# VHH binders against GDSL esterase/lipase 6 (GLIP6): the designs that were tried, part 10

Target 1, 339 residues: GDSL esterase/lipase 6 (GLIP6), of Arabidopsis thaliana (Mouse-ear cress) (q9c996)
Amino acid sequence: KSSSTVPAIFTFGDSIFDAGNNHYNKNCTAQADFPPYGSSFFHRPTGRFTNGRTVADFISEFVGLPLQKPFLELQIQILNGTSNFSNGINFASAGSGLLLDTNKFMGVTPIQTQLQQFQTLVEQNLIEKSIIQESLFLLETGSNDIFNYFLPFRAPTLSPDAYVNAMLDQVNKTIDQIYKLGARRIAFFSLGPVGCVPARAMLPNAPTNKCFGKMNVMAKMYNKRLEDIVNIIPTKYPGAIAVFGAVYGITHRFQTYPARYGFSDVSNACCGNGTLGGLMQCGREGYKICNNPNEFLFWDFYHPTEHTYRLMSKALWNGNKNHIRPFNLMALATNKITF

## First folded at step 1 (VHH)

Design v06 (framework vhh_vobarilizumab_d1)
Fold by ESMFold2-Fast, scan of step 1:
Structure v06 (fold): chain B 339 residues (1-339), chain A 124 residues (1-124)
Amino acid sequence: as target 1 above (339 residues)
Amino acid sequence: EVQLVESGGGLVQPGGSLRLSCAASGNIFSIYDMAWYRQAPGKGRELVAGIFSGGSTSYADSVKGRFTISRDNAKNTLYLQMNSLRPEDTAVYYCTAYSPTLEEFMSYLRGDYWGQGTLVTVSS
């Protein structure tokens, strides 16, 4: 195991991972399948909600695997007799969350459905069980749940504490389900500072001259409790190894020391319009785009640039305990534990 | 698109009462969630009170017990009854609407369904 990496990656979550699943879902209105999405790397839109590669893409490159295909694209290929699942699958759906009602009106694929899609492939023997047991599982979700808590009239009647606990109940169910399906190497990433996204400019009660503090407090509450869940995995699920990706701290460092990371703007969307670039989705009529996306932390009103994802992925891959705990993704992928 | 017309603002003394009205376009009113927001000079826009299409209501802590939001679906009109008015209630008051449809929801978030507002001044 000291000379090998994982054979495949299975990815579940939201827009930081979505490789085009929403594009292949005719009932979904959360789309990035139009220019200028993907323009910096793919030179075309792929359905990814950024100008190039996501965190899942960079991790695939780091382990020596091809970039992941979205499940819904592979489902079409199964029908045509051309499918290949040996290097993994991306089930992520932009706009989805842990709670079933999160962006339900947009037709997103909730994480519960993503897990059912994976279960169906396992039960149909379309993925070798030995591959599943040796593969890397990437999970990140919850930003849409927390952002939606602050929407006018769509805010839940639950307190922030109770709402976060409802999200964490779904995290526990998610981990239990993937373990029962054979997952043994699990990386669960925390939320970033969701209160800093440019789209907060659309919220009547959110400040624009600084990040939305109440939203970030809720994200940190979720992150702290998520870490406690991840830390129990090896004890609760025999044979499983798990790491917590400290994405909040990584992103906060980019915002605190932007010049060190090549950023000239950590507040505005490179692509969008209005206050913070946050009032219009990138690519819609009337949008504006920056000259150099590599200088921006945010690509559009909700999502980081490829450059941000590259730096974040490097920190998760080979970083220290401030970035990922108890060891980094390189150690998780190669079964090496560093002290 | 929903069109909103606000009325009822004016000058009132502390302790007084005022009723704001917001007339909405068409037969679509009954399915919209509606709200009153206010913006004081030099401040951001803040939610005052909301009413769901089903009749459930929500209030900001600063106005609970003093303000009452209501709707008349037959008249396509939203109301805000303001009692025990205080100088700190001085603001431009806006009504707004959104439906469960994505397009109307996005327009609501951007403020596309915001009227010009009605000024409420509470002073002696």
Scores: ipSAE 0.012, ipTM 0.309, lowest interface PAE 8.7, mean pLDDT 86

Design v07 (framework vhh_vobarilizumab_d1)
Fold by ESMFold2-Fast, scan of step 1:
Structure v07 (fold): chain B 339 residues (1-339), chain A 128 residues (1-128)
Amino acid sequence: as target 1 above (339 residues)
Amino acid sequence: EVQLVESGGGLVQPGGSLRLSCAASGFTFSEYTMAWYRQAPGKGRELVAGISSGGTTSYADSVKGRFTISRDNAKNTLYLQMNSLRPEDTAVYYCAASEFDYTLPWSYGEDLTPYDYWGQGTLVTVSS
């Protein structure tokens, strides 16, 4: 309901943002382009890994822009002689991570390739440099890297500390690349409590009566070091302003006080089957679905509901320093920085 | 009935040491994440240190290298060893417990809402 405060939003990352890129990628097997995905808002699947809008969709609405289109859909329009990038692009690919090998067998688009797609549009002058400099950049990635560290029959070659540092090396490269391409308003979101996702039920060494502590320790390690990287952006990259979205703490508050946020279930997937709803993807043969997705924190075995994303997006948009630092997305988008 | 009882607070000179204890009862202590928070005069509560059920620790940047959090599951007791104390460490120190198996990094620790149970607090005064 806010007026348009930025000309465009450019979004990079994984499933919390993916607006249908995986659907347009024929080499990708990580899909949500079938019912009941999208059923609560779009009344059809759009390729989003939830029952409705993602965080990127809500932020688009808050700044007064239309919901983002996936890059691969817009690429088809370029080939057909029509294109419009003035309101921004969503490059996010569900299942991708910071590391190139993360879900490589599923054909996901790694963040390095997402950045190459953006760079190609900039180099071809398909996006005005002034638009890029005034636009909001949304980034979130790393949950798939950390979850995959704990997969059976995959021998991790690095210690948890070294693995997280390898992820953070890619964060530094990502920030450097977008800055060089003209990014000046950067929002980098932390990981949520990945060890709490219903799909942990598939891991032989993970508890189901509580969150997977070892996995959450890695997520928190990544988040703390990510915040340190974000905090130095204005010093290291002249003219850039950046905020750290404290998604872990926001999600933990929903888990601690569920009734205050309309949740009756913060542990099980609304859509899925088996223990925690975590053993089967939503929409696959034999799946079950809850009566009211708005009462569930998780939609499917990996992903939050639209209701969770709505609450999280509000906290990131107009929240205090417990939610986003050093100021909120509204301040970042309006250039009304209070410090 | 759940109870957390802090002890070990007192008056100490700058550079001195104190060890705080928190005796827990009424829940399965070994399964809970435990934390120390503090509240300085005229300020809000802030996270000092946390320890998961699995023993993983986290610290506020202001206390790293000076404070050590530990737990004794056999005694249902949480500890905070405080070394090289400064006047700025003067606060009421609170013990907190959560059944979630993790600790928050310091940067999220200003949100008190994650913890289910709280003690009454113990005063630490660092005077020069």
Scores: ipSAE 0.000, ipTM 0.138, lowest interface PAE 15.1, mean pLDDT 87

Design v08 (framework vhh_vobarilizumab_d1)
Fold by ESMFold2-Fast, scan of step 1:
Structure v08 (fold): chain B 339 residues (1-339), chain A 122 residues (1-122)
Amino acid sequence: as target 1 above (339 residues)
Amino acid sequence: EVQLVESGGGLVQPGGSLRLSCAASGSTFSSNVMAWYRQAPGKGRELVAGITPGGSTSYADSVKGRFTISRDNAKNTLYLQMNSLRPEDTAVYYCARTIYEGSEFYTYFDSWGQGTLVTVSS
């Protein structure tokens, strides 16, 4: 069936996707619900950890759907009798990871809880099974797990190899759970070069004149093994189709050829303070902001700009096998497959 | 509200020593992770050393073996003992407070001192 796009998008993960879930969680300290977040597109903060739209927002636009609402906003609307789930839901929580302990004390919603929120809606028949089976599932998580491994005041309990394998065990559980709930079109995105984020300036022994190599080695290890998991999904889960979004390579190309993509700065945060703009969260007392966010790869100490997300989303939507494998999101969303 | 006041900076010869102090008020010092940062002329701030409430320490490679961070929880004071000082150690040194429970670096460094100048020259 090659003539229609997906009816809905269900999104799970971290800050690359979060549409404001953390804002509606009053126990969560990981917030971007204050200026100047959202200033370039929404002209107000929405809870997104960037100056405008995230990857999930751009993909929603590309499939012809409205921008997603966060689950916690829709949960409030259920109480008021005004909820509509027909175009999908964003469950993503900024700061969350694959491991339950990742930013647990910040009150983030771990991916296991995001999946339970989705399961509850499915079990209560608040979403039609036919919609779930035809919908696009977007997943990305793991950057917070890896960054936290290198924190100066956290003693590592596992080797890098064992830690990555623990993350991948949770990936396997996540895929199994969404498949059992009816998911059939799955896009799992790799991590970008986490060792290049401005916040590495906080870490002892991390270089500031170049990316943190040890952290990027760990991200690449996760990405390679994630691709192996995604590649076996059609075999392990009958009727499921899956793609691996090669976000690391996409971002690395922006860093290697910045002028080609409109970047004048691929190292510093546009919004923040201190070395690399990496020592202070954007919007906190004493922050500074650049004149043109569209020329920066990073918006704040951890997160890309809207412009970076726009370029990344375009590469994932209509790109070649260097960007997304075995076919792009357009092919996945329209039920057309090209190898 | 938290106030951090650094002292102990000054001019020293290469190979010399200095002891920096940071007096903290307004919060429970004993429960907070404390750190020393520095900013050289024309450069951004960089982490030098950190210490947990329990006394575990971490250092930048450039100062490891030469600098010692310590704390006195009874006096709400953070220290940096700087030995074998080099010209590249010339910077304004800042005391910083962070709250660490479960990797909350997005919200850290909420309290900064005014800094104390260290100049290493002959």
Scores: ipSAE 0.011, ipTM 0.394, lowest interface PAE 9.6, mean pLDDT 87

Design v09 (framework vhh_vobarilizumab_d1)
Fold by ESMFold2-Fast, scan of step 1:
Structure v09 (fold): chain B 339 residues (1-339), chain A 123 residues (1-123)
Amino acid sequence: as target 1 above (339 residues)
Amino acid sequence: EVQLVESGGGLVQPGGSLRLSCAASGFTFSRYAMAWYRQAPGKGRELVAGIHSGGDTSYADSVKGRFTISRDNAKNTLYLQMNSLRPEDTAVYYCATELDFGYYMAPDTLDYWGQGTLVTVSS
């Protein structure tokens, strides 16, 4: 049984968190607002890029809060005089990254714009500053930046090292901005093994019989340096407490010991078509769907199933230092930290 | 809407040559990278060659030295010059733009990729 000591959760990032922001963005082509997305839990599409709940949804349940609404839905409700922000907001946009150019042509909301949306609400006094200071901040982004580095038509002007450092410069700016807006409990999650996603089948030089090693090396580079940034937060930002969610290691354990976690398939998308289920988005004309999504690590060509997110969220909530450091989300949310 | 129309395929004997063309419309062609993919019977799609907006090129090892990708930005046209053709080059050849390879874009849907142009290398 969880204790609900945080009043709200504010969530920023990409598709592992997006609760429907892209659906309410008419300029965005990165969509999951059609069947069979959401079919295993909501029994309808909600704009989430999985068959049910995301990591942000499970963490909301664990702290005893309602599932988050996307900011763009709440913005419509402000115009109708019906909005309530007291339990937090989800700003995440599927397909976005740390770099402004990442999927810009698709009309995704970059993290810089997500932060500006949050800042505007704070400046308009639509969220009480006391709530912000006591609330949990969830951040995860970068998978789209790294996957896009390897897209077949891209000639990257930066080396992998320089590209990762450019991403980390944006991490530093993000942390600085939310701290200045009142954030004090920060959870920043690492990337998973992005080189293992089924969509790697679209990449000409990526193997399909194993994960794409070069992409995972880049993700690990980002993750190691991200952890260094998170570890400095309490020293650099007085009064702030931060944890690093070791999502790469958590996911790798599911791939190493699949049967232990109920997985019969950790390589193919449950929903999609072509090699690995990775060549067609779930729900597009001609797609195929598996019989039991709970046995698959991946739901579609880029995203984990609800079952994967459930296991990952439990590991982040109550896990040990192999899962989240220096303490878990339950400790962060319930203020049982003696620091 | 992005439209790509491939042409130039046909039947050739081993050692022969063909030039494929792709007419592009519905976007600012000169600003985007372009590529040629192929799909042989019973196999998945593979990248053959790519060309950046600035003209830099890349090739699959199997075609390097034999195929040349080029573009004419004034005509909004992509080309693939294929020399020293081999039976294993037999495939449907598809023109693609980097716009087709964004997050959640399905590059193998027939709506985004034209019908392709068939190249058969046989005696």
Scores: ipSAE 0.012, ipTM 0.360, lowest interface PAE 8.7, mean pLDDT 87

Design v10 (framework vhh_vobarilizumab_d1)
Fold by ESMFold2-Fast, scan of step 1:
Structure v10 (fold): chain B 339 residues (1-339), chain A 123 residues (1-123)
Amino acid sequence: as target 1 above (339 residues)
Amino acid sequence: EVQLVESGGGLVQPGGSLRLSCAASGIIFSNYAMAWYRQAPGKGRELVAGITSGGETSYADSVKGRFTISRDNAKNTLYLQMNSLRPEDTAVYYCAADIYSLPGFAYESMDVWGQGTLVTVSS
């Protein structure tokens, strides 16, 4: 008699998922391992880029699994002769993207390396193939690629269209690799409205009185083409089931109807300094913090609050076709088991 | 770490009364709005009653006038006094902490849940 939920979750991507991998990588400068990160839930920093739980944390709770440990923490346990992968692993690295060069100087773990870490565990027989085949795979990446396209003094090597296509080539390689390693339940989330993040205040051509339209056009272009890729997964990869998480639309609803979701501010970072709270990272000397983080869509200059992540995760878990397609994460995770 | 533990459930005849208690630990109880939810067989969890940190109360229409929610901050305990019980009140009753303070004690606002206590109203 098998459980109606998945045995494990394997998570790949960037800061919406990172559970502390960057903290265990001391060569990485993209860090949130200091107060007030984690203050609303953990009452301490854990390396998550928000005041509490991320989307991966909420989905773990909804599935009935413990909060995920970052791969690099578990790697230390492997070296000590102790390790447990039975409930899955979080490989996500904040600041990473689909393209190898995205934030490479900051020492982030690119998605290609995250996949190699997973492949090594599979090849060393540290995870049973049957567990992989029954498990949920969470993927989201690309916001850092698109934001970095607009950085000052960066000479563009590709047009926006060509750059998005280069990102999508890496999406195709990622899906192919995880399928070959045994993945069968795949949730790939779209990007949110990256052009709305407070850190746009540091970009020379970005408006601060409204979202950066050109950046959001690029994010929407990526999202549309990503959905097309996800839609063909069951046809191209026999036995695989996949869903597209419509994160852009979910976040746009929070911005359009803020009071319905408890938001009094959907533009400024709760924690930071300067214009929009976007010019200084939360927790650095001189930072300021809002009174009520639950009223803010953004926690810091790049990242949503725990409240935003909880509402987003609920929409992905039990939502309708406007939130996730062709069915929700609950349906993806529980499978139809009849006796 | 954070725990909510319900007690007081049981079997009672129609028209009877029960008092449920919820003991909280690992949180500063006085800072949180609290709620009672219930789940009948084959149904989702629904709000029964809520109480703010300041003591303001809210009730589902089906229980108004019959149930009373209260709190004792000194004892870190939430209560639900249930009077004039009906067979349709049969459910597992859950204590929940409202950590997001969304209007109307919405399900999406609840994040810490107890294990539940069964209430059976039957003759």
Scores: ipSAE 0.000, ipTM 0.125, lowest interface PAE 16.7, mean pLDDT 87

Design v11 (framework vhh_vobarilizumab_d1)
Fold by ESMFold2-Fast, scan of step 1:
Structure v11 (fold): chain B 339 residues (1-339), chain A 125 residues (1-125)
Amino acid sequence: as target 1 above (339 residues)
Amino acid sequence: EVQLVESGGGLVQPGGSLRLSCAASGSIFSGYAMAWYRQAPGKGRELVAGIDSGGSTSYADSVKGRFTISRDNAKNTLYLQMNSLRPEDTAVYYCAKYETTWDLYGSLPEHYDYWGQGTLVTVSS
């Protein structure tokens, strides 16, 4: 078409983006490489923690790029001399966070390691520097850090304020590192209402008749301070442009006006078992599955459905300042924003 | 492999007390984090209290100040002291090994054998 879009997308973060990296990590126990994950779109599991496409997949489609391959899958291509990274890479690892200790026992790939993987490719000249500078960088992380604050035995001794500040220190380091590696178009998404996930039913101090208020207060604290960091990026990093994706507000709107968005259930997992569908991972022996995933906000005990991700991705792509600030992903990814 | 047998349940009036015991057989008990779960009629299983191998404890807000979890590693036994019992405490109480994967991914099929058979607690006048 007449408008130029970004040549590639580089994606970092957790389960909202993971395209199968955990599947290729032999020491990782956080897996979705079994049915019925992927059943609504791919008709097979791909390692994505939902019934179909993630936010990263929808954004790839909107910019006109193929769906991303996970970095660890592309490592096989490096070994046989067939590597092509010109359309971008997904480094995201489900269960990872900003803090190194977050789900370390599960063998997830922390964001610091995701950035090191990207740095290695850049330093080996496997990605053209001009492609990096013109490409879209998608980042979202922190839900696992905040959920883990409330786990028994693993609860930190830090106050919520101090814990959130430790997470934000890692956000600042992450932005600094990608900028130094050539990133110029940055989209950082806020957390959703993590206290509303069905898996809260496993927590001894979480209510099941309503969202976990203390956890959502902590997520909002992180989101507010994250927005301040994103807003200063163009001033602190010459030539960089950045947007804040207001995922919390987008998701809260789905929960407040569910019928408007096609939802008949915004509280229970479509796939799982026990209270809220939250006591057992989807696909494990004894799991139950709903008749129509498109009517559910949550697919499994932690993760949204493809339908939720589709609606969220549309709001981030072409939405107004209530959805994404200071402008939408379409403006960030097209010739409407010139360097 | 750890096998778990719960005991100490029974009928008690509101305000009463009960002490539940969980006897472990098989593998070394002392190396494992242990927990008490309960299942009320018509509800799923919920975590009530947990204790790691070092003695650090965690409690559901509904039982804090009323229930005390403890362990005797020499006897391979887990305890739950329940005071000021309420009708809403009525449930089958289960002893379980607390596996690290269960922090996020719940019970796996291969670990069902690590659940005890349960002991019924009824709080009624």
Scores: ipSAE 0.014, ipTM 0.348, lowest interface PAE 7.5, mean pLDDT 86

